# VH-VL binders against q0atu2, part 160

Target 1, 119 residues: q0atu2
Amino acid sequence: MLDKKARIRTSREYRNVFEKGKRLSGRFLIIYYVENALDNNRFGFITNKKIGMAVIRNRIKRQLRAIVREYQGQVKNKHDIVLVARAGIGKSSFEGMEKDYIAIMKKAGLFARNANKID

## First folded at step 8 (VH-VL)

Design tc11 (framework fv_dusigitumab)
Fold by ESMFold2-Fast, scan of step 8:
Structure tc11 (fold): chain C 119 residues (1-119), chain A 121 residues (1-121), chain B 111 residues (1-111)
Amino acid sequence: as target 1 above (119 residues)
Amino acid sequence: QVQLVQSGAEVKKPGASVKVSCKASGYTFTGYDINWVRQATGQGLEWMGWMNPWSGYTGYAQKFQGRVTMTRNTSISTAYMELSSLRSEDTAVYYCARDYSYYETSYFDYWGQGTTVTVSS
Amino acid sequence: QSVLTQPPSVSAAPGQKVTISCSGSSSNIGDNYVSWYQQLPGTAPKLLIYDNDKRPSGIPDRFSGSKSGTSATLGITGLQTGDEADYYCGTWDSSLSAEYVFGGGTKLTVL
């Protein structure tokens, strides 16, 4: 679960991240990320139809939001980050997705020692 | 530059298995899913399944479930598709294709040249 | 039997315009973005259109795509002899199991 201000909500905002951002792939996740001009981070979540039926895609989205929320304090401030679920993510455990998220965020340099500096 | 290069033509007898390879270059192999699509002579394209080269996870079209296995060897950036219990109806060109996944959907942006598999007695 | 319906053939003279239709249902075209693939004789398919109406780098603006409800359309203007090929629409089907589905293909003959 994330606050509204921490969510990427419009197709224009998603397009901006995909067109201007960097791409980095993990085992179950791809992230697209770009610095923003805001005082906060924003996250988007994409589950392509190849993931599976709506029930599976909705479960994955909920689990990814929970993971992002848990680690939001470790994310370097002022970024728009879109998580795209890869084929087979539905076969992963919650812990597997969590570990992949941490690994890819560290590789991207998005986990700061002093993670969130908004205040 | 992105390239997918497939193994050469195969001729098999009914009941045999065939394993087609697809070697990727010009990009990070584990970063993109691979799909397999076949085409019988004079027929349309038929999707067989996807394989995630990082996780090894797969999803197969119901028609091929139980006969197809998709694997990879990350040390040589190569994907494999093995089809068993071959029948004459399996005579086709088999393609691998890279899956570019973003936003609400995915599409096949680069394709291998195809591998002709002929099943004949 | 293909899941998506295309006309089996279409023909026109050089310089003319053609449209190729692709009809599906709410679980595929109605719920997903559509791609189009061009297959020249003896070659592998090539991505021509993605996300309903977007062109990859190197695809001329003579090629266009659109989607309305459960149908998609590929438009080709200023036909050239080099456009003679088979054209396939494709999309994901979000019914009970997720599978990628193709149209039956349309053979474009240029005079």
Scores: ipSAE 0.761, ipTM 0.903, lowest interface PAE 1.1, mean pLDDT 91
Fold by OpenDDE, second read of step 9:
Parts: sequence; structure tokens; C-alpha cells
Structure tc11 (fold): chain C 119 residues (1-119), chain A 121 residues (1-121), chain B 111 residues (1-111)
Amino acid sequence: as target 1 above (119 residues)
Amino acid sequence: QVQLVQSGAEVKKPGASVKVSCKASGYTFTGYDINWVRQATGQGLEWMGWMNPWSGYTGYAQKFQGRVTMTRNTSISTAYMELSSLRSEDTAVYYCARDYSYYETSYFDYWGQGTTVTVSS
Amino acid sequence: QSVLTQPPSVSAAPGQKVTISCSGSSSNIGDNYVSWYQQLPGTAPKLLIYDNDKRPSGIPDRFSGSKSGTSATLGITGLQTGDEADYYCGTWDSSLSAEYVFGGGTKLTVL
């Protein structure tokens, strides 16, 4: 589980990312990211109802948190990053989601140069 | 200005395949999914599937699974929809449409002009 | 046959108000934002309303959308002859295999 300090938790924080951040779309994920004034990264997760039933949404959210946690130490610091799950993610495997996350984060330039496990 | 320009009309025999193109301009092609929707003469709109131009990944309607293939050429910002094993029931106007996704929203904000595909013996 | 149900046709005189209903279920309209598309005769569909009640730029305020429960409604005030078209509601269906679904379409005739 992500530390609470590493989580976007308020509507205001989410709104700030959406309004001021950059947007990048992958297959299963859309990421919104913006620099923050903190010493740590914060992650937000959006799993809307178009993904599927509540059990699916909960599963996806859990899986995305696991993925973010796994690569958390390799992400450039001082960023607020919101992951929005796309409708098709419910049909994806965990590995598929992980690959999509890595790909989109690379394209966004959010991984540190010395990051490992992302090739 | 966002534009989606589709290829010209097609006439095919039953059992053949058709490949329709959709050239995008006025925006970052790889940033938005392309949806395909068809409309038989005098009938309503029918969603066929989506394609992500960045990854090439797709999601097809169950009805067309195994018979439709959506691809893209990113170098020319063009999406393709190929439908195989054509039947007379496949006679329709086929549209490509850009999918705008932001937070919880998702809708088709720009459409191609449509491509008429006629399947007849 | 369509997942979303619309009246096949509606009609009114110029200047009047018309409403077009779109009925669905909890898995589609109930769970997701509804969009409306206008299709003039012989043309491609055009986005008219998104996110239940928002208008894209260029769409006049005499077009409105609303959603309640598992139903959505398109409203058109000050009806003009140029409004004669087919109107479709659409949304995602949050079933096990998420698909986009359209209504059957409503033909609006301006008398």
C-alpha cells in the first residue's frame, strides 16, 4: 500500500493536476502529471464506472496501486501524477497494465535516468 | 483544426475484405483513440471498436470480434479498419471518430466524413 | 434492438420546444456520462452534447441535455428548420466487456 503522503487525496489536489498538468494517453491509462512543491511524489487513481462493475473497478484500482508502488522509487521526484483507467483496462492482464504504465511513464519522461526494471 | 478524412467508397463481393482509411490532422495523432462506427442505410449508429494509435492496441465490439482489424500508420497519422468475410449486412457507411477522454469523460468529438461500403453479388 | 431506447420520431413547429428521451439501464446511462450526436441528412454525426449537459463550442444554448437515473433527455428550444435531423444518444456500458452503445436514433421533423 502506498504511504498516505504519496497519495493525492483531496478534490482540490486532483483538480490542480487536471487543470495545470500535462496529459498523456496510453492504451489502458491516461496520466496527468504536474510538478509539485513537495519533496515527494503523489499519486492519484481514477477508476470510473465505464471500466465495468464495482468488483472490476476495485480490482483495477488495487492492481494500479501495486504497479505504482513497484516503480515508485524510479519516478522523478516532485510530481503529482494521476492515473485514469480507461474503459478497456478491465480486459487487460496485470502484466499488460504494467507494460502500459511503464511505456506511458517513459514517454512522459517521468522515470529517472538511472531507473531500472523498466526495460 | 482537427480533421479526419476517410478513403473513398468501396464495392465488394460477399466473402471479400475491405480496408477503410482515416487520415487525421490538426492534432497529435497518437494522443487520442480512434473509434469506428458504422451505419446501415436508414439504420442507426453501431459502434465497432477502438484503436489506440500510440500502442496499436484495440478493443472490438463482441459482434465483430474475429472479423475486424483496426490498425494505424503513425508516420502518416492514418488509422485503418479492415472488415473481412463481408456479407450483404455489412453494407453501410463507416465512420472514424476521435475519442476524447479526460478524467471520467469519453465522447466522440470529431468524425470523418464517412466511407460507403457496398457488399453485393 | 439498440441498447438505449429513443422514440423513433418527434415533430414540432418552428419556435417550439421538443424533448428527446433516451432510456437505458444502470450499467450504461446509470453509470456513465451521456453524449448526444446530431446527424443532418446525408452528413456525418456531430457532437451536440457531452457529459450529460455540456455543449461543445459552437453549439447554441437552445440545445440542452440532462440525465436522471437511467434516462437522459435532449431538449431543443426555439426550434429551427435547420434542426431537422437524426439525434442519437450514446454512452459506455459498464458491463464485463465495456462497449460503447448508441440509442436507436430519433428523427426530428420541423413542421
Scores: ipSAE 0.026, ipTM 0.677, lowest interface PAE 7.1, mean pLDDT 90

Design tc12 (framework fv_dusigitumab)
Fold by ESMFold2-Fast, scan of step 8:
Structure tc12 (fold): chain C 119 residues (1-119), chain A 121 residues (1-121), chain B 111 residues (1-111)
Amino acid sequence: as target 1 above (119 residues)
Amino acid sequence: QVQLVQSGAEVKKPGASVKVSCKASGYTFTGYDINWVRQATGQGLEWMGWMNPDSGYTGYAQKFQGRVTMTRNTSISTAYMELSSLRSEDTAVYYCARDYSYYETSYFDYWGQGTTVTVSS
Amino acid sequence: QSVLTQPPSVSAAPGQKVTISCSGSSSNIGDNYVSWYQQLPGTAPKLLIYDNDKRPSGIPDRFSGSKSGTSATLGITGLQTGDEADYYCGTWDSSLSAEYVFGGGTKLTVL
């Protein structure tokens, strides 16, 4: 679970990221991201009703939080980042979502120096 | 300028299949899901399904499950919708539409011009 | 039959105001944001309102939307002959197989 300080919580804050941020799409995820004026990163997670039933949406959201938490130390500080699940994410594996997240974050230039370790 | 251009009108016999194309331009094709919506003459809009052009994954309305197939060719930024076992009630205008996700919802921000499919004996 | 209920038609004179209702249930409008689409005769639908009450760039402010409970409303003020069209509400339904659902459509006639 992410610290409360690291979560985007209000609809106003989410809409700010959608309206002012950059959009980058991956195979299963879209990220919207913008620099913030804080000392830390904040993450938001959206599993739209089009993704499926609540049980599927809740599983995806939990898995995305786990992925973000695992890689949080590699993310460049001072960003608000919203992850939006795309149609079809429910058919992906955990590893598939993880690979997609890493690829998107690298392409966005959001991973800190020497974020590549292992492979 | 975002544009979705669909293939021309089709006339088919009952039991045949039809494949409608939707060519995207003005944006990154793989970055937005595509939805298909149809409209029978004098009737309302009916959602058929979504296709993710990056993953190739699809989801279909229960009514069309087993008869519809949605695919794409990313090299030419084109989405396809094939409907099989055609019946007279499938006579309609078929639209492709780009899916845009905003906050907790998604909606269809750009639409193709429509493809008329007539099923007659 | 449409999942969301709209009146089949509405009419008013140029310059007047009309409202178009869209009624659903807890699994659709009650649990999601509503969009509205305008379809001029012989053309494809066009996004008119999203996120209950927001207008895309290029949509004049005489078009407005609102939502309360399981119902949504489209308002049009200062009616013009060019507003003659079919209007559809739409949203996702959170049932077992998530599907996008539309209202049955409302034909607006400007007298």
Scores: ipSAE 0.810, ipTM 0.915, lowest interface PAE 0.8, mean pLDDT 91
Fold by OpenDDE, second read of step 9:
Structure tc12 (fold): chain C 119 residues (1-119), chain A 121 residues (1-121), chain B 111 residues (1-111)
Amino acid sequence: as target 1 above (119 residues)
Amino acid sequence: QVQLVQSGAEVKKPGASVKVSCKASGYTFTGYDINWVRQATGQGLEWMGWMNPDSGYTGYAQKFQGRVTMTRNTSISTAYMELSSLRSEDTAVYYCARDYSYYETSYFDYWGQGTTVTVSS
Amino acid sequence: QSVLTQPPSVSAAPGQKVTISCSGSSSNIGDNYVSWYQQLPGTAPKLLIYDNDKRPSGIPDRFSGSKSGTSATLGITGLQTGDEADYYCGTWDSSLSAEYVFGGGTKLTVL
């Protein structure tokens, strides 16, 4: 699980990202990202009722958190990043979500250059 | 006030390339994606792709992949759309449009005036 | 041919109400917010409705939008001659690698 300090937790923090951040759209995800004044990244997750029932939404959140956790060490520091799950994500595989996340984060230029970066 | 001003009309031969510019003003250029949409005479709107001015990365419609290139010059807040291997079917008015996003929403809130591209032998 | 389906044309007399439908699928209208664009003759498209039913500043309240399931509807009351234009619905489609898709457009004629 993501460290609490690595998570966006308040409505105000989310609004700040949405209002001041940049946006990129993927197949299953929309990311909003903005530089923060911290030494660490913070991640937020948004799922709406269009994705499905609460059990499905919670599953999606768990999967997205797992993906973010897996690659968080490769993300450029000092960013607040919100992942918005699109309604169709409920029908996607975990691998599909992962690929979409990687693709969109690359497009955003949020991955740091290192030997372990996924091509 | 937000404005998108596009370059002037182009006349090209089949097989040539065209590069249309879109100069943005009145807002932070790198903060919003730029979309390109074209419209053939008497036809509907056709989405071509998006470009993120900050990173320079793009997403193209499948129809135009390999033939379209969207770029930008951040120093002059200008986006570019280049279409190669032009065909007569590419004759259309080409628009740039700013993408506004908030939460899950995304819509084109400001449009350029359009650039007429004519492809004829 | 268009991913979203609109009637080719609608017409009504001044003062009347018209509706323009936009039919899609779960991967586009079903999953995403719909926008409507007005295009007056010889001009660039203009944002008319966003987020299914929201009006940008300057758009009168006689323009309305709604969405249900995989369909969206644009409503225009108190029709004016100046409303004669082409209207397009648009939204993102996740099945097409997150491509934006438009309806085929509807020509509104004021009789």
Scores: ipSAE 0.017, ipTM 0.679, lowest interface PAE 7.0, mean pLDDT 89

Design tc13 (framework fv_dusigitumab)
Fold by ESMFold2-Fast, scan of step 8:
Structure tc13 (fold): chain C 119 residues (1-119), chain A 121 residues (1-121), chain B 111 residues (1-111)
Amino acid sequence: as target 1 above (119 residues)
Amino acid sequence: QVQLVQSGAEVKKPGASVKVSCKASGYTFTGYDINWVRQATGQGLEWMGWMNPESGYTGYAQKFQGRVTMTRNTSISTAYMELSSLRSEDTAVYYCARDYSYYETSYFDYWGQGTTVTVSS
Amino acid sequence: QSVLTQPPSVSAAPGQKVTISCSGSSSNIGDNYVSWYQQLPGTAPKLLIYDNDKRPSGIPDRFSGSKSGTSATLGITGLQTGDEADYYCGTWDSSLSAEYVFGGGTKLTVL
């Protein structure tokens, strides 16, 4: 589960990322991302009504949080990142969403070279 | 700048099919979903469906399910909408429009000029 | 028949203010953001308002939007003859499956 400090919570914070951030699209996801003034990353998740009914939107949101949590150690610090589900994501597999996330984050240059340091 | 340029007017007989094209320029074609909307003469706007040009996935309004097919050719940044089993009530202007997501909503920020399709015997 | 209800027409004189209503339900306007589109005679629709009350670049501040409950309103102040057009509200509806729905349109006549 993502710590509450790793979550974008308010509409104002979301709109800040949309208005000041960079946009990069993948097969099932769009990310908006901007460097923050904090010592940690924050993630937001958006599944708007075009995705489908609430049960589908809630499932997608839970799966995206699980994917982000799994790879959080690889993300370069000090970023606010919003994941927006694209039309058709509900027809994707979990593996498909995971691969799309990894591809987008690499393309954005947001994955650190040595995310898990050797002690 | 963003432009969506549609194919020219079509005249078809009942029972035929029509395929309308929408060529995008000025942005990354695969990065934005495309919607199709029609408007019968003197009537309002009617949503037909969406197509994700990166995945190829589609969703159609229930009214058009079974008669509409939305596709794309990414090599030429072109979206297509094909409507089959045409009836006189399908006489309308057909628009493509780019989907833009902002916060928790999406809307149509750029529209094609429209393609007039006339269905007559 | 449209899912969202708008008055079929409104009219006002140059320089006046007009408001156009758009009424829906909890599955569309009540739980989503509303956009407005302007269609000049013989042309394609153009985005006028998004996210209930925001203007795209190039849209003058004479145009405003608001939302309360299951209804949305488009306001136009300082009316000009060039504002004569059809106006449509639109939003997503997820009551059965996700579909974008429009209002029936309002013809604005500048007297």
Scores: ipSAE 0.807, ipTM 0.914, lowest interface PAE 0.9, mean pLDDT 91
Fold by OpenDDE, second read of step 9:
Structure tc13 (fold): chain C 119 residues (1-119), chain A 121 residues (1-121), chain B 111 residues (1-111)
Amino acid sequence: as target 1 above (119 residues)
Amino acid sequence: QVQLVQSGAEVKKPGASVKVSCKASGYTFTGYDINWVRQATGQGLEWMGWMNPESGYTGYAQKFQGRVTMTRNTSISTAYMELSSLRSEDTAVYYCARDYSYYETSYFDYWGQGTTVTVSS
Amino acid sequence: QSVLTQPPSVSAAPGQKVTISCSGSSSNIGDNYVSWYQQLPGTAPKLLIYDNDKRPSGIPDRFSGSKSGTSATLGITGLQTGDEADYYCGTWDSSLSAEYVFGGGTKLTVL
């Protein structure tokens, strides 16, 4: 599981990312990202009711956390990043989500240039 | 003043490859993605892909995956688009365009003058 | 053919108003900002409208953009002969692995 210090937890923190951050849409995810004043990255996850029932939303959230955790060490530091799950993500595979995450993060330029697992 | 200057017209045979260059000036080259868009004669615009000059990361349209390669030389602020296994249908004007990304937006604010690529036997 | 749908052509007399529609879906226009590009005959495209309704510097206010739901509209008032061109809408489409998509283009003829 993601360390607490690596998580966006407050409504104010989420609002800051949404209002001041950049946005990029992928197939299954929308990413909002903004620089923070910390030495670490923080991740937030949004899974709204359009995705499906609570059981599905919780599954998606767990999967997204797993993906983020897997590539956490390859993301540029000092960023707050919010992942918003799109409505169609409930029908996607884990691999599909992972590919989408990687693609969007690359587009956003958030991976380190020497990152290995994303190539 | 932001400028994108592309290489000259190309004439190729089917099966050959073409590499078009796009030299950027008037801004920090590594700060903006470069997109490539083509337009066949009398047809509409077709997006081919993007390249991030800082990282070299790319995203290609599915239609061109495996056949297109987008690269850059940061020392001379130049982006390249190489298209292989050329077909007659690849005859078009090819444009590079700067991608301006700011907050929630992404749009192509500056365009090269275009490079005509003709594929004929 | 194109992911975004535009009328193939529109026409009006000088001084009149024209509108160009751009129809898409939730995965493109619905979720992303729309840009419009003007292409004069024999030239490269030029950014006309960005972020649905914003004009770059140098673009007169007789050009306007709007977006509602999964559709966007370009408006041109006080039509001039120099406005005769092809106009394209464009945006990102997440259903196509975050590809950028254009409309089919609209040819504007000034009568």
Scores: ipSAE 0.017, ipTM 0.663, lowest interface PAE 8.0, mean pLDDT 90

Design tc14 (framework fv_dusigitumab)
Fold by OpenDDE, second read of step 9:
Structure tc14 (fold): chain C 119 residues (1-119), chain A 121 residues (1-121), chain B 111 residues (1-111)
Amino acid sequence: as target 1 above (119 residues)
Amino acid sequence: QVQLVQSGAEVKKPGASVKVSCKASGYTFTGYDINWVRQATGQGLEWMGWMNPHSGYTGYAQKFQGRVTMTRNTSISTAYMELSSLRSEDTAVYYCARDYSYYETSYFDYWGQGTTVTVSS
Amino acid sequence: QSVLTQPPSVSAAPGQKVTISCSGSSSNIGDNYVSWYQQLPGTAPKLLIYDNDKRPSGIPDRFSGSKSGTSATLGITGLQTGDEADYYCGTWDSSLSAEYVFGGGTKLTVL
């Protein structure tokens, strides 16, 4: 699981990302990202009722955390990144989510150059 | 007041490089991305890329990848856009623009006056 | 040519209302806020509308913006001769490696 220092945990931290960050939309995800003053990245996850029941939302969060954890070492440092799950994600496969995450992160230019896992 | 003042007109030969400057004032330079947009004569606006003055991070349009370099000198609040391997089709007015980002949006709220770059044999 | 589609030109008499459309797709206008820029002849672009329908300070309420689905619209009421300019819509497009995209521009002529 993600370290505590690698997670956005407070409402204030989330608000900062939303208020100061850039936004990009993928098929299943919207990402908000902003530079931070730290030496590490922090990730946040948002799932709303449009996705489905709480059981589904929690499943999606677990899956997204797994994806982020898998690729976190390849993300450019000093970023706060919030993943917002879109309504259609509930019908997607894990592989679909992963593919979308990789695609949107690439498009955002948030992956380090020559990252082997994403090529 | 926010101002972006660009360098003067350039005349270049094909294959050469041009470096346009954009000096910012009236705000915290490192707090806002700088975008570059060009416009060929009688044509529309074309986005080239963005640069974050604090980190130096950049994002370039695919069309200009490998040919454009955006940098900055924070000590003088100046952004630079260098375009190499110039072609005749690069003849255009080049603008820098401040990117205001908040919540879910990003827009260009202040623009430089433009720099005319002419590429001709 | 442009990712966002605008009519090449529109015209109307002073005092009339004009609308300028901007058509895109889900990856740009559908998912992102639209801005409009006014470019008077021989000048740099100027922010006219942001966040689909917000006006910066100094922009009169004659100018309005709206967005629906994958399309945006700029409205200008009480048309004045000074409104004669090129107008561009713009937004981010995630399908193009997070590129900012402009419409082709619309030339507004005041008759």
Scores: ipSAE 0.011, ipTM 0.657, lowest interface PAE 8.4, mean pLDDT 90
Fold by ESMFold2-Fast, scan of step 8:
Structure tc14 (fold): chain C 119 residues (1-119), chain A 121 residues (1-121), chain B 111 residues (1-111)
Amino acid sequence: as target 1 above (119 residues)
Amino acid sequence: QVQLVQSGAEVKKPGASVKVSCKASGYTFTGYDINWVRQATGQGLEWMGWMNPHSGYTGYAQKFQGRVTMTRNTSISTAYMELSSLRSEDTAVYYCARDYSYYETSYFDYWGQGTTVTVSS
Amino acid sequence: QSVLTQPPSVSAAPGQKVTISCSGSSSNIGDNYVSWYQQLPGTAPKLLIYDNDKRPSGIPDRFSGSKSGTSATLGITGLQTGDEADYYCGTWDSSLSAEYVFGGGTKLTVL
């Protein structure tokens, strides 16, 4: 599971990433990211109301956390990264979201060139 | 600087279709969702739907289902909204607006100047 | 008939303060963040407030927003004649299918 210390938890911390971070968009995801002063990465996950009903939003959030966890060993250290679901993500497959995540993280320079799932 | 420039005014007969364009500049077009909002004379704002210019996926307000189609041409950074089976009640100013996600919500941070569509018999 | 309820009009003298209310329900304002849009006569709407109480670059601090429960409020102090406009609140409604909903609009007259 994604460790609690690897999670962005408070609204203040989220807003800091939105206000100071860089933005990069993919097909189904947007990331906001900023270097932190910690010894680890932290991730946040946003599925706002435009995505749909709570059941859909919760499914997407759960799937994104699973994807992030699978590839966390490839992420450049000392970053706060917020994943924001885009309109239409509910029509994507799990594999589609995974491919989009890998592509956007590589483009941001946050991923090793060859992304692999971790055990 | 971010700018959304819409096509000019249209006059249509009932039963016709109208296609309004919205050309984006000053930002990465595929990076932001586009919303369409209309306003009848002397009335309030009415949301029509969203279009993701990267994926091409759309979502429409129930009221417009079956009559509205939102598309884009990424090579010219242009979004389109086509409304078919026009009625006199469709007489309105039509706006495109850029969707910006901040924390747990999204809102419309830049708007086109509007396109007046008049449906008259 | 609008999903969010605003007073149709409000007025005050130059230099005074006004507040504009926006009332919704648990599926919209109660469960999401509110934005406010200003529409000057003959122009497109302009973002005035986002995330309940934040101002975009270029919006003076005499404009403020707040939210409590299922209602939001726009405050304007030091009223100027250039503030005469229609003001709309807006947010996402998640009750059955997600749609963006606006208030009916409030016409501000500076007398």
Scores: ipSAE 0.820, ipTM 0.918, lowest interface PAE 0.8, mean pLDDT 91

